# VH-VL binders against q9nrl2r1430to1533, part 36

Target 1, 104 residues: q9nrl2r1430to1533
Amino acid sequence: GGVHELSAFEQLVVELVRHDDSWPFLKLVSKIQVPDYYDIIKKPIALNIIREKVNKCEYKLASEFIDDIELMFSNCFEYNPRNTSEAKAGTRLQAFFHIQAQKL

## First folded at step 19 (VH-VL)

Design cc10
Fold by ESMFold2, last read:
Structure cc10 (fold): chain C 104 residues (1-104), chain A 121 residues (1-121), chain B 107 residues (1-107)
Amino acid sequence: as target 1 above (104 residues)
Amino acid sequence: QVQLQESGPGLVKPSQTLSLTCTVSGHSIDYGYTWHWIRQHPGKGLEWIGSIYYSGRTEYNPSLKSLVTISADTSKNQFSLKLSSVTAADTAVYYCARGPYTSDNYYMDVWGQGTTVTVSS
Amino acid sequence: DIQMTQSPSSVSASVGDRVTITCKASQSISSYVAWYQQKPGKAPEPLIYSASYLYSGVPSRFSGSGSGTDFTLTISSLQPEDFATYYCQQANSFPLTFGQGTKLEIK
């Protein structure tokens, strides 16, 4: 992976974090607040973790970065019923991500 | 680099069970996304058969009733299609595909090359 | 089930022509339409998602538009490699359904 690809990952994750609908995804779901979450979601991930992986240069390919973001949304839709605020935020943020990911 | 490859018998007799496997490379099938089976009848359009989510949950085309089963084997990174009691109407090219897991926008971003299945006595 | 009605079923056109293919959904699907190109003997390939967004690597002569029930795919200047069958797909709800296809033949 080139330096320009790593800069693009950082720029995209910053735009995701700043999006109004990022609030369910900023950090891992609290087991204390949501006790059953980790019974259902086996591969948890969040934007703070993804951003740290970008900072540590852990993504070798754009596809690896994209797959972590898609896993984050997959977890959201797997856990949250369609009519919840979390799922609606996920739908809007994922749509934004799909447009921005064309830059990669 | 995600790649999907269908495998299975090309010829099946009526009333038998059609069994196909999609082998996925470059991505783990339990790492997000939705995994699909689609078929294309001779000289006709595309028909969605069903899907399996990364979590193992399934969705099936109601037109196939309970004749279809889709399952996953994460240790082999494969998902499979079984269609029971086949007839000549099940002769088609069968594709596996991947798409994002969404709430309302299930498009297919990666396709296998397809495998031809003929149902003939 | 949401029926996708695609028209025309076949088009003969010359290189350089503007070609428009339409797809009509039996009920509103917002902008959740995908378009695929299938060349003879090959798997379908994605062209457009969400009615109007091109996949990477798709030539800019392809464009899509529409919302609700009425959608179009346009090729602004037809090239010889565009000879193929084109399918729309509603992506909004299960069962996922496809249009019956439009076969584009180059004169």
Scores: ipSAE 0.791, ipTM 0.921, lowest interface PAE 0.8, mean pLDDT 92
Fold by OpenDDE, look of step 19:
Structure cc10 (fold): chain C 104 residues (1-104), chain A 121 residues (1-121), chain B 107 residues (1-107)
Amino acid sequence: as target 1 above (104 residues)
Amino acid sequence: QVQLQESGPGLVKPSQTLSLTCTVSGHSIDYGYTWHWIRQHPGKGLEWIGSIYYSGRTEYNPSLKSLVTISADTSKNQFSLKLSSVTAADTAVYYCARGPYTSDNYYMDVWGQGTTVTVSS
Amino acid sequence: DIQMTQSPSSVSASVGDRVTITCKASQSISSYVAWYQQKPGKAPEPLIYSASYLYSGVPSRFSGSGSGTDFTLTISSLQPEDFATYYCQQANSFPLTFGQGTKLEIK
C-alpha cells in the first residue's frame, strides 16, 4: 500500500511498541506460560490489541484510548510485584505514556 | 470523560458509622485505575483515608485503618467509604478521586466535588 | 510515614509577581510529587505530577522542579485566578501524605 499519515493514536502506539520497555506488553500473556494469570486479570489487554482497535478506528475519544493503555499498565502492576522486571519496565513505560498522553 | 460524585448523609451522630458513596460516570471502576478517599477538616489540609484498586484490593491510612472500610460495587459503578465510631474530629469535607494504578506514583488526576459530613449530637 | 513539610504557610503577593512554594520530604521520594490548587469551597485541582509535568490545560506560568527531598512549585507571573491554596503530595508510597498547604493571598 501507499504511505499514510499516522493519527495521534497510531503514532503513540508505534512509540510505545518501539520503547525498550514494551516487551511485557506486546502480546497477551500466555496461559500456558503463566497458568494463573487469567484467574487474577479479568480484562486482559496488550499493545497488539490496542493497535488493532486503533487501526479499526474503534476509539472515538482520546479517553477511550487512554483507558485501554492504563488498563494494560494496571494489569501489569496488579499481577507483578514492584521488584519484578515486568513491573519495572511497566513503570518506565507508563511514565513515558503519561507524558505523551497530555498531548492527546 | 470521567466524573466522580460523592453522596451520603451530611449529618452523623457520634459513635455511629459514616457511610459515603462515590458514583463514577464515563468510566468503569473495574477497568483499571486506583480510587481514593480524601478528607479535609474545616480550615485544615488534606488527609488521605484510603484507596481501592480496580481489582478490589485496598490500602488504608494506618491512623484510620481499624475504623475504615472501602468497598466497590461494579454493578452500580460505585465505591464506598465506611468510617465507624465517628467523633467530632471526623467532621470534614470528603472527596473521592481517581488516579493511575502504579507501583510508585499515586497521584490523583480527577476529583469529585466533595461532600460535607458533620458529626454532631 | 513520609512527612511533607510545605512552606510558607501563607504568602501575600501581587499580580505579576513571581511566587515559589517549597515542599520538603522526610525521606527521598525520587520525583514522585504532585501539586494541587484549591479555591474556597471547591475541590482540589491537579496541577503537576511527577514533580515537573503539567497537566493539560494548566497554564505554562506554572512549573515544578526538584527531586529526592526538595521540591518547588513556581508561578512565574501571578494572575488574578491564581490566588488559592496549594498543596504538595508525596505519591511514592502508602500512606499517601500531603503538605500543610500554602495560602496565596492578594497583597
Scores: ipSAE 0.890, ipTM 0.949, lowest interface PAE 0.5, mean pLDDT 96
Fold by ESMFold2, fold request of step 20:
Structure cc10 (fold): chain C 104 residues (1-104), chain A 121 residues (1-121), chain B 107 residues (1-107)
Amino acid sequence: as target 1 above (104 residues)
Amino acid sequence: QVQLQESGPGLVKPSQTLSLTCTVSGHSIDYGYTWHWIRQHPGKGLEWIGSIYYSGRTEYNPSLKSLVTISADTSKNQFSLKLSSVTAADTAVYYCARGPYTSDNYYMDVWGQGTTVTVSS
Amino acid sequence: DIQMTQSPSSVSASVGDRVTITCKASQSISSYVAWYQQKPGKAPEPLIYSASYLYSGVPSRFSGSGSGTDFTLTISSLQPEDFATYYCQQANSFPLTFGQGTKLEIK
């Protein structure tokens, strides 16, 4: 936690949002557009929710922040077959995240 | 921080079922990630046995056929290995490990300390 | 299955030496190789992921390189704590497979 860590979390989530491959992760999946998503994914999460948690100082440890982002990617790969655009975007964004997370 | 600890009997008789448990602390096993079992035979390298995803889906090494079952108990934050019909060839140090859930890059970032299992009459 | 072949199987070296360990995959795995260090009686410890990225806390004398089928781990100036066994692992697809290991010993 502290102010320096909150700045680092905010900077990282902004970098993720700005990445070209962030589009599947910006907001929670719509049940109308993807009817079976919430039958499969029980702990949904997205970048807008993570960013809000950073803004509200809800992360006590860097590991909690990292775990939410890894859950986001885990949900992506659990729901989406490997060859989908969503899974391919997730693969590239996760690789970018692993590099950026070294700053934490 | 995340810690993994193997437990189970150190001595198993041939033809019995080897049963090991990995207890995870510092993270919920149903909150993303992939959870692995790996073994190391005496004087040999490492062999991946199988994995269980946070969702409960499993992947098994085909070389172990259908002898392996990996399961999770989220209420105890544990995942377990059962290996049936063991022989002396199953004598090894058994490790549990965690890695990110990925599409194509399954490296392991946290390992347990290992538990030695001997299969002997 | 993707076979990972390490060479050499054993290296004898002195403190301060440069050591290179190679790992060859039986088919292309892009850059999806990890390296682990294991000391006697201990679990493997992560060293490198994705061929070239060091885990946090790993000394900068360790480096990795390679893509496709040919990968290397280099220790630029060997220290006493580096005498251990090193394993490569292909991370690209199941079943996950490891090299047979390289034991780094004091000369």
Scores: ipSAE 0.813, ipTM 0.925, lowest interface PAE 0.8, mean pLDDT 93
Fold by OpenDDE, fold request of step 20:
Structure cc10 (fold): chain C 104 residues (1-104), chain A 121 residues (1-121), chain B 107 residues (1-107)
Amino acid sequence: as target 1 above (104 residues)
Amino acid sequence: QVQLQESGPGLVKPSQTLSLTCTVSGHSIDYGYTWHWIRQHPGKGLEWIGSIYYSGRTEYNPSLKSLVTISADTSKNQFSLKLSSVTAADTAVYYCARGPYTSDNYYMDVWGQGTTVTVSS
Amino acid sequence: DIQMTQSPSSVSASVGDRVTITCKASQSISSYVAWYQQKPGKAPEPLIYSASYLYSGVPSRFSGSGSGTDFTLTISSLQPEDFATYYCQQANSFPLTFGQGTKLEIK
């Protein structure tokens, strides 16, 4: 391997991770901290997982990448009531993502 | 690319139940997103009927709630609409659509081509 | 329920014209408005989401603006393929509601 210019997916993941509202999404939810999470969310995903998939070139289409990100947000809103910090952060981050996704 | 296609009987008699299915390809319906049913009476505007989240939770138009049931079959990658006790007022083109799962911004980014349903004796 | 009052109901214009369609929400809905274009016998096609953001592939002559209760869709220079019916939709809360539509016809 060597230094290469980031792909569009890589760049967007970097921007998502660096976003102030990324904190609920950086890693999978802790089962210790949220014991019932995985009883409700059946397809968990997080930015670190998505980043790994990007790094491994597992996304062949932009739609596949977008779908994983949207799943991540879907999980957030499915589990977290809209008045929670997680949902509020998710709302802002998703709005950012929707704008950036149109450029893919 | 995700595609949605409506299917079901194009003719329904009054008082019967209208049943439609939206078949989704290119994406699993239980893999995030929100799935919607919208209809359009001939020469009229658009009316939201209801939605089902990827989790199976539903939202319904209050004006139709008592008569509408939306469900999903993940094994077939389909979600369905049932509208009971139909009248001529339910004659319309019925669309299924997809949109992001959000907390406050439910727009439809992909639509089916629509299917015409006529309620007539 | 949130009502979307769309105007005008119809408008006749010529190619090259600037066309503006407005939607007024019965209450503040932030920027959560979508716009759709529908041609006869076809499904609505998404144009704009979140009041002002164009979907990929939508010509730049389309633009959306507004926040709160007043929203506008603008076509800066009308093209032949733009003659259609346009709908606004409030996306902020259930039940989701649409404007009455604006039929854009050839003058």
Scores: ipSAE 0.932, ipTM 0.963, lowest interface PAE 0.4, mean pLDDT 97
Fold by ESMFold2, fold request of step 24:
Order: sequence, then C-alpha cells, then structure tokens
Structure cc10 (fold): chain C 104 residues (1-104), chain A 121 residues (1-121), chain B 107 residues (1-107)
Amino acid sequence: as target 1 above (104 residues)
Amino acid sequence: QVQLQESGPGLVKPSQTLSLTCTVSGHSIDYGYTWHWIRQHPGKGLEWIGSIYYSGRTEYNPSLKSLVTISADTSKNQFSLKLSSVTAADTAVYYCARGPYTSDNYYMDVWGQGTTVTVSS
Amino acid sequence: DIQMTQSPSSVSASVGDRVTITCKASQSISSYVAWYQQKPGKAPEPLIYSASYLYSGVPSRFSGSGSGTDFTLTISSLQPEDFATYYCQQANSFPLTFGQGTKLEIK
C-alpha cells in the first residue's frame, strides 16, 4: 500500500536482483532453450515481472509481494533437481530473502 | 490474510479411515508453498504426518507410509488427509499448516487451529 | 530419522528470570532448527527459524543459537505471556521431527 511500503518493495527487489545468485530468476525461462519448462511450471514468474508489478503499484499488501517471490522459488525447486546450479542459487537467494523480508 | 481451518469428524471407530480437510482462505494452494499435516498426541509432542506441495507432489512420514494419503482440490482451495486402519494410537489433535517450498529448511509459518480426533469403539 | 531431544522437560521460573531451553539433534542439521511456542488449547506459533532468526512480531527477549547438533532457545527476561510449552523442530530433511517439548511454568 502506502509510499513507505512501495519503497520497501522496490528496495528489496533491487537487492534481490543485485545478489550474485539472482541469475536464474532475472527473466522468464525461454521455452526455446528449455522446451519442457512450461509443461511442469504453470504459473511462471521472475524478478523483472515482480519489479514491474512494484513499479505499477499492483501489490496492495506486503503478503502479495512475498507470495510472488515465494512462487518464484517454489517454481525453481519444483523444476530443478537439488544438485543443479539453479537450485543451489535458489537456496542461497531464498535464505537472503527470508532475512530481508523480516523488514517488511 | 491467509487462514487455515481443519474440518472432519471428531470420532472414528478402530480399523476405519480418518478423513480431514483443511480449507485455505486468503491464498491459492497452487500458488507456491508447501502444505502440511501435523498431529499432537494427548500429553505428547508433535508428529509430522506428511506434506503436499503446491504442484501436487507429496511427502509422507515413513512411519505412516501405505496408511496415509494427502490430496488437494484446487477448485475448493482445500487439501485433505486420509489415514486408513486407525487405532487408538491415532487419537490426537490434527493441525494443517503452511511453510515455504525450500530445498533444506522446512519451517511452518501459518497453522490452523487444530481439530480433535478420537479413535474409540 | 533425526531425533530431537529437548531438555529440560519442564522449568519453574519467575517473571524477570532468564530461561534457557536446549535441543539436541541425533545428527548434524547445520542451522536448520525452528522453535515454536504453544499455549494451552491453541496451535503452535512460530518463534525462530534457522536457529537464530526471529519470526515477525516476536519480542527481542527471545533469542536462539547453535549449529550442528546443539541448539538453545533463551528468554532473557520472562514476561507473564511467556509461560507456555516450547518445541524445537529439525527442518533440514524429511521426515520433519520435533522435540518432545519443554513446559515453562510460573513459580
């Protein structure tokens, strides 16, 4: 909602994007490069989409913003086996997010 | 605001199937996260029964394997527990809960209020 | 399966006291322990995740520490609302398991 909350969402998204482990999450997965992704993941989302929703004031509650971030990680762990670079990056970025989200 | 509410019969006879439903409001159960069933035996601690992921995949406590089924109905925004062949040892307060979908840190951030199930003849 | 052993089973304490509850895992779980508070007739409520991080809205008098197999929950100055049962949970691997609980009673 308010101006302080929108600033907090933007600050957190920027911190996520700048994190070393953000690389699997910056944009939606390419169907050409990963043909079966959209057979498995029905609600795709990525940091660029979340950031655009923040810019357009589409999050009414902090919980809505948090849920999109958690969906992003849920998709990562659903699609990617635990030992992949993508899943390991997701684990570290999610841990960072859980700490930062305490401030919301 | 996410809320979880358990429902089902309070009394079940031995050897029958215990069936419980968790109704979720304020969040779609297929929108990320992991959804859990936990029980608390009288005067004892907590026991994890199993989980269903937002995708429909399940994990069960090996001590209850073959006896437990967890399922989801996304159109009703509900997930359910069935426990077959119950005995008096299955008497407990049953909770549903939500937690993040993670690789290695499954804590639970929202709990239902609990429902008491007694197994008695 | 990873066993979680809590001690003590119960504690009698006064308002203002410092209380420490311990939890030991049967094998290393890194820092992946959660702590819950449960009042009579109510569901557990989250206190701490990842051994030391307070859940939103939890008072700063609560703290957690530990890694590997040995974990503690500390309440630095008891308040009347802190009298409850406390559970640790290993969160690292399935099956998820809980300690047997520590009942904190007023002296």
Scores: ipSAE 0.828, ipTM 0.925, lowest interface PAE 0.7, mean pLDDT 93

Design cc10
Fold by ESMFold2, fold request of step 20:
Structure cc10 (fold): chain C 104 residues (1-104), chain A 121 residues (1-121), chain B 107 residues (1-107)
Amino acid sequence: as target 1 above (104 residues)
Amino acid sequence: QVQLQESGPGLVKPSQTLSLTCTVSGHSIDYGYTWHWIRQHPGKGLEWIGSIYYSGRTEYNPSLKSLVTISADTSKNQFSLKLSSVTAADTAVYYCARGPYTSDNYYMDVWGQGTTVTVSS
Amino acid sequence: DIQMTQSPSSVSASVGDRVTITCKASQSISSYVAWYQQKPGKAPEPLIYSASYLYSGVPSRFSGSGSGTDFTLTISSLQPEDFATYYCQQANSFPLTFGQGTKLEIK
């Protein structure tokens, strides 16, 4: 990762955050509000964490950035049944991400 | 930069269990995604055998379901295929592959090199 | 199970030709088809996902189209390195299934 790739990662994560379906992914799931989440999801991640990693230049390769985003969606589909609002939002946001990630 | 490599015996006798391992480098198999086994019979097309999710959940081809087990070993970054009671019809090139964990769009974005397995007396 | 039927089973073409390969699903799969290229002695490589989106690094002479049941892969100007077998795959539901392949021979 050079400065140009870090700018591309930032641009993409901003587009994800601005998407209407980003609401399940903005911050980590609350253990108090969803007590069993962390029994099921062992590697939690959210857009705010990914954005901080971009800001700190923690991604060395585009694949590392993509893997964190895909982990975020994987966690969504693992925890949430397909008929939930969270899973439906995840499906739409992931499709948007796959299109936008072609820039990387 | 992710790479997948199949390994295991190239010859298996009928009625035995075929065991293959896919070693993954460049990514951790428990970091999202879905991990697949696909085979290609001699002179024929591709057949999906089954998949294992990063969480350990599995999906199997119904035609093989009682004969197939797919498992993962995260400490070795490997996932494995066992196919029991093999016959000559199980002779094929076996591939492992990766794809995104999705709800409705299970395409394969990375493939292993393939390993040839022959089932013969 | 969703069957994927490719046409033609083989085609011979010259460098520079436009080649079209079709794939038909036995029921609607929206746009959830992927295309793979398999060169002799090698594993399949991804070309296209979701009917029309190229993987990064795939030459722009490759394109895909279609939705529902009918899908097309097009190579706009055939190159010597495009000699291969091409497979479509329905990605919509388990069991995942592939077309029987189209062998492209460069004459």
Scores: ipSAE 0.748, ipTM 0.911, lowest interface PAE 1.0, mean pLDDT 92
Fold by OpenDDE, fold request of step 24:
Structure cc10 (fold): chain C 104 residues (1-104), chain A 121 residues (1-121), chain B 107 residues (1-107)
Amino acid sequence: as target 1 above (104 residues)
Amino acid sequence: QVQLQESGPGLVKPSQTLSLTCTVSGHSIDYGYTWHWIRQHPGKGLEWIGSIYYSGRTEYNPSLKSLVTISADTSKNQFSLKLSSVTAADTAVYYCARGPYTSDNYYMDVWGQGTTVTVSS
Amino acid sequence: DIQMTQSPSSVSASVGDRVTITCKASQSISSYVAWYQQKPGKAPEPLIYSASYLYSGVPSRFSGSGSGTDFTLTISSLQPEDFATYYCQQANSFPLTFGQGTKLEIK
């Protein structure tokens, strides 16, 4: 088999997914588990969706990729109070992302 | 590739309401992030006025809170500042800015060019 | 409110000089400090976020350090385009507050 060289976006998504604090962001929030989530969050997004967009080459600019990830974090902090485990995980993951994003 | 641009009257009479608009291009204001108003009195430093989250929730400087209203119009991709009962102390360059939505680290990563507002009779 | 005391208020320096600007917070704010550069008639431009991280495109001669209450912006070798006013900002809690600024002038 051939070897695939990951793009910068692909690499960063892999790093985000593998991060210990990625668990709130891996897939869309369950409406069953969180019944009021979609009453508050109108533009839901998650890492699996972003990864799919990367795989389909839907991001033409780094800013577009960054915007989707920032939306993901924005949703987290909009819904979750800062003392929740989700918000705390989000804080750490976002800090990591902000550093990595400067390299794009 | 987001850009912000302030607009509004450059001259306001005392006791009137100052109204400014920030027009955002290259990004939808309801697509995450936090949006800020900051001002700078002539020869002085920077003063935070207030912020509006992408959700429409607001934060205000307590020193100005009773006189300030920040709102967003997603149909025009704009957010606005209204400051009532202005005095000469409100003469300043007014900036709008964007920053990431965070839990505890609200910095501004993109700024408008600023618009000068003079309060004078 | 968290107060940011910035020093010095002004400094005269020459090209090639090492310049240090300090901000002291009235209470601990971890590493949640941003630095901005402002030239006359222009909007502030972001330099540093989270106390020590440079934005893309910012020259490496700029650096930030500090945590808790004491923060520093350093320009290792001043260039002509660096003469401007610099501001620190605490980003930890509302109301957001700035230092009073440091005007860096040509000696």
Scores: ipSAE 0.931, ipTM 0.962, lowest interface PAE 0.4, mean pLDDT 97
Fold by OpenDDE, last read:
Structure cc10 (fold): chain C 104 residues (1-104), chain A 121 residues (1-121), chain B 107 residues (1-107)
Amino acid sequence: as target 1 above (104 residues)
Amino acid sequence: QVQLQESGPGLVKPSQTLSLTCTVSGHSIDYGYTWHWIRQHPGKGLEWIGSIYYSGRTEYNPSLKSLVTISADTSKNQFSLKLSSVTAADTAVYYCARGPYTSDNYYMDVWGQGTTVTVSS
Amino acid sequence: DIQMTQSPSSVSASVGDRVTITCKASQSISSYVAWYQQKPGKAPEPLIYSASYLYSGVPSRFSGSGSGTDFTLTISSLQPEDFATYYCQQANSFPLTFGQGTKLEIK
């Protein structure tokens, strides 16, 4: 394919993925590793899914893109207590996202 | 774009139960976020009443907890407030609002226009 | 509960003035403070989150600063549309609490 400029959504997803605190969010939680996750979280989502939606141009509004990212963070804080590494990473990544989202 | 709209009776008698509903459009209430009820007595500041997470879990103001119930109806994309045993002190403009679901930073980024509730015999 | 002591309760100023509103928390809340603007008969509108970050569309003459217990909202050059009541809110823990408000009036 040819070289093209990344959209604002593409750029932000790249930045989120490259962030040091993205590790809990890169892909869906494993049911094998976390057996009760899907008993609690009913709308799972991850950065790889969001990236795919961006690539397919499924987001027509910035609010739609933001909503998926916020769902991802909501799931993190719903499942993980505050003192966990996942929650701490989520806190930092969400703070970063909130700043970047204002530019969309 | 998400929009919130409060609705319910504007007049309630003392000792009765105040019931309000917040109708959300442009976003599903079970799709992340936290949902808040706030009120403002005439000429006074803002008071947080309670919140409901997208999961259905709730948080309440301890000063009102025994009298407040917040619930959600995903089929109608609404969340509701019930305040029992009202007095004149519960006369206020009632707002619903949305904010991000966070670990430690619960601000409100979208507000409804508010609805006035008067408690009077 | 965390109390937010906001000052002053009211302030009179002229267009072009620099205005400062302060909010002090009863305990450290890091940078988890939000600021809202409310005009008569209207709902509060968000201005700032996380102590210092402006929402999109908020004029750059607004700024927020502070961490720990002391927070400040500043309007560098007051405009006619800025006369309103402002509220700080601690967002760090439940129960969520607001400052008493500052009514900014025209001198």
Scores: ipSAE 0.929, ipTM 0.961, lowest interface PAE 0.4, mean pLDDT 96
Fold by ESMFold2, last read:
Structure cc10 (fold): chain C 104 residues (1-104), chain A 121 residues (1-121), chain B 107 residues (1-107)
Amino acid sequence: as target 1 above (104 residues)
Amino acid sequence: QVQLQESGPGLVKPSQTLSLTCTVSGHSIDYGYTWHWIRQHPGKGLEWIGSIYYSGRTEYNPSLKSLVTISADTSKNQFSLKLSSVTAADTAVYYCARGPYTSDNYYMDVWGQGTTVTVSS
Amino acid sequence: DIQMTQSPSSVSASVGDRVTITCKASQSISSYVAWYQQKPGKAPEPLIYSASYLYSGVPSRFSGSGSGTDFTLTISSLQPEDFATYYCQQANSFPLTFGQGTKLEIK
C-alpha cells in the first residue's frame, strides 16, 4: 500500500472510532470484567489495535484491514446475544462500515 | 484475493452420502465471516443449504436439517458439506460462498466456481 | 420461511433498453435484499446489497430500490454484457432464500 491507501485506512478507522456505536469496540474486552470472554473468543481485536496497526503500516492490502474489522464484528456477534446493547451497536456500526468500505 | 474452490465427486448414486469440500485461499476460515453452501438445480434456482460460522457454529436449511452436516477443518482451511440419502432431486451445481458475520444482513460477497453433482444410478 | 417472488421470469430486450426486474418478499425484510448476476456457466456475482448499494466495480447503469416487501433492480441502458440471469436474495433471516431468477435475453 502507498501513502494514499494508508491514509484511506486511517480515515476509515477514524470514522469508525467517531461513530456513536463504537463504544464496545474501542479497546479489548477486560478479562477481569468479563471472565469467560476469552474462553469463547480466540482472536480478540479492537479499534485501538487496528488503529495502531494502521499507524505501523502493518496492513499491506485493503483486504487485510477489512478482515480485521470484520473479525471485530464477528467476535461481537459470536459472544453477545442479539438483544444486548453490544450486539445492537455492532449491527449499526457494521452497517456503517459496509457503506464506508466501498471507498477503499 | 480470497478464493473459494469446490471439490468432490461429480457422480453420486442414490441413497449415498454426497461429500463436498470448499478449499479457501487468501483468508483463514476461522478469521471471522460466515461460510455458506448453496446449490442450484436447473429448474429450481438457488437454494441455501446451510452455513458454518468462523467459530464452528452451524445453521441449516430446515428443509434439509436431518440430512445435512457442515463442518470445518482449520488446519486445511476447508469447510465441507455432507448430504445423506441423496436422490435425483439433489442433482445440482453446488457453490460455496463467504459473507459477513452479521445479525441481519447475510449477503454473499465471494462465491466459488461451482461443482456439478449428478445423482444417478 | 420468507418466500421471494421474482418477476418477470424472462425478459427479451435490446441493447440500450431500460429493464426493470421486481422481487416481492412474503414478509417485511426491511432493506435486506441482495441482487446477483449470473452469466451462463458461471457462479453468481454480487451486484447490489441492502437493496440499493452497488457493489464495487458494478456499472452505474445498475440501480436498486425498495424496502419492506417490494424491491426492484433497474438497468438504465442495457449493454451486451448484461444478458444474464438475475436473482434477488433476502438476507435478513435464516433460512436465506432466493427469487426464482429472471433470464434477460437479447432480442
Scores: ipSAE 0.798, ipTM 0.922, lowest interface PAE 0.8, mean pLDDT 92
Fold by ESMFold2, look of step 19:
Structure cc10 (fold): chain C 104 residues (1-104), chain A 121 residues (1-121), chain B 107 residues (1-107)
Amino acid sequence: as target 1 above (104 residues)
Amino acid sequence: QVQLQESGPGLVKPSQTLSLTCTVSGHSIDYGYTWHWIRQHPGKGLEWIGSIYYSGRTEYNPSLKSLVTISADTSKNQFSLKLSSVTAADTAVYYCARGPYTSDNYYMDVWGQGTTVTVSS
Amino acid sequence: DIQMTQSPSSVSASVGDRVTITCKASQSISSYVAWYQQKPGKAPEPLIYSASYLYSGVPSRFSGSGSGTDFTLTISSLQPEDFATYYCQQANSFPLTFGQGTKLEIK
């Protein structure tokens, strides 16, 4: 990716982190606190990891960045039943992301 | 960047099993998202057949549930449709598609080009 | 199952016309409607998701509206490349279902 794309990725990650519903996604789920999580979720990812990948210029295409964000939401809905606070937060943050991602 | 391509036989005899494969390039099928099969009957509309999540979980159209199997082969980056006991009513263009994994808004953002299947004696 | 009913089944129109296509759901689906354009011999292409949001690259002459059970797709000034069949899809719950389509033809 170009310099303009890297700035756009950083801005979008910042907007996701700032969103009220980011709390389930800020850091990787603790195996100690949630022991069965990694039995179910094989490719864990979180906003801090995605932001680090942006900072290290690891995304070559906008699609790679989008795919990591969508994996993050996919993991949320795979692990959490739809009536949980985590799934509800994920639904709202994903909707926000889909609107913002139109600009990429 | 992501591309989906259907493959399989164009002609199938009644009572046989229809087998189709969707080959995905530019994205790993076990890396999030939901993967769908849709068909379009001649001169008519679209019918959702079923879906497989990146995790391997499946959802099927209840009208086809006992006849349909959707599976994934992550080593080949493919997901497949098997429809048993086909009749002329199963003649259609078959599409594979991708959509975001959501809790309540399952739209499809990438489609394959489609493959025509005719069920005829 | 949620039935999606489109009207009209076909429209004959000229370049520059304003065209409106409607889709009615048999029960409330909030704003969870997608719209697709399909040209002859081609796969459907996404136009709109969540009733009113355009996919990237979709011309601004396309717009969508509605919530609950009644949804519309509008083309504000028809262009030659817009002659196609249009489908709505309810995205709210399985089984996913589509409208029967609206064929837009040149007059």
Scores: ipSAE 0.745, ipTM 0.918, lowest interface PAE 1.0, mean pLDDT 93

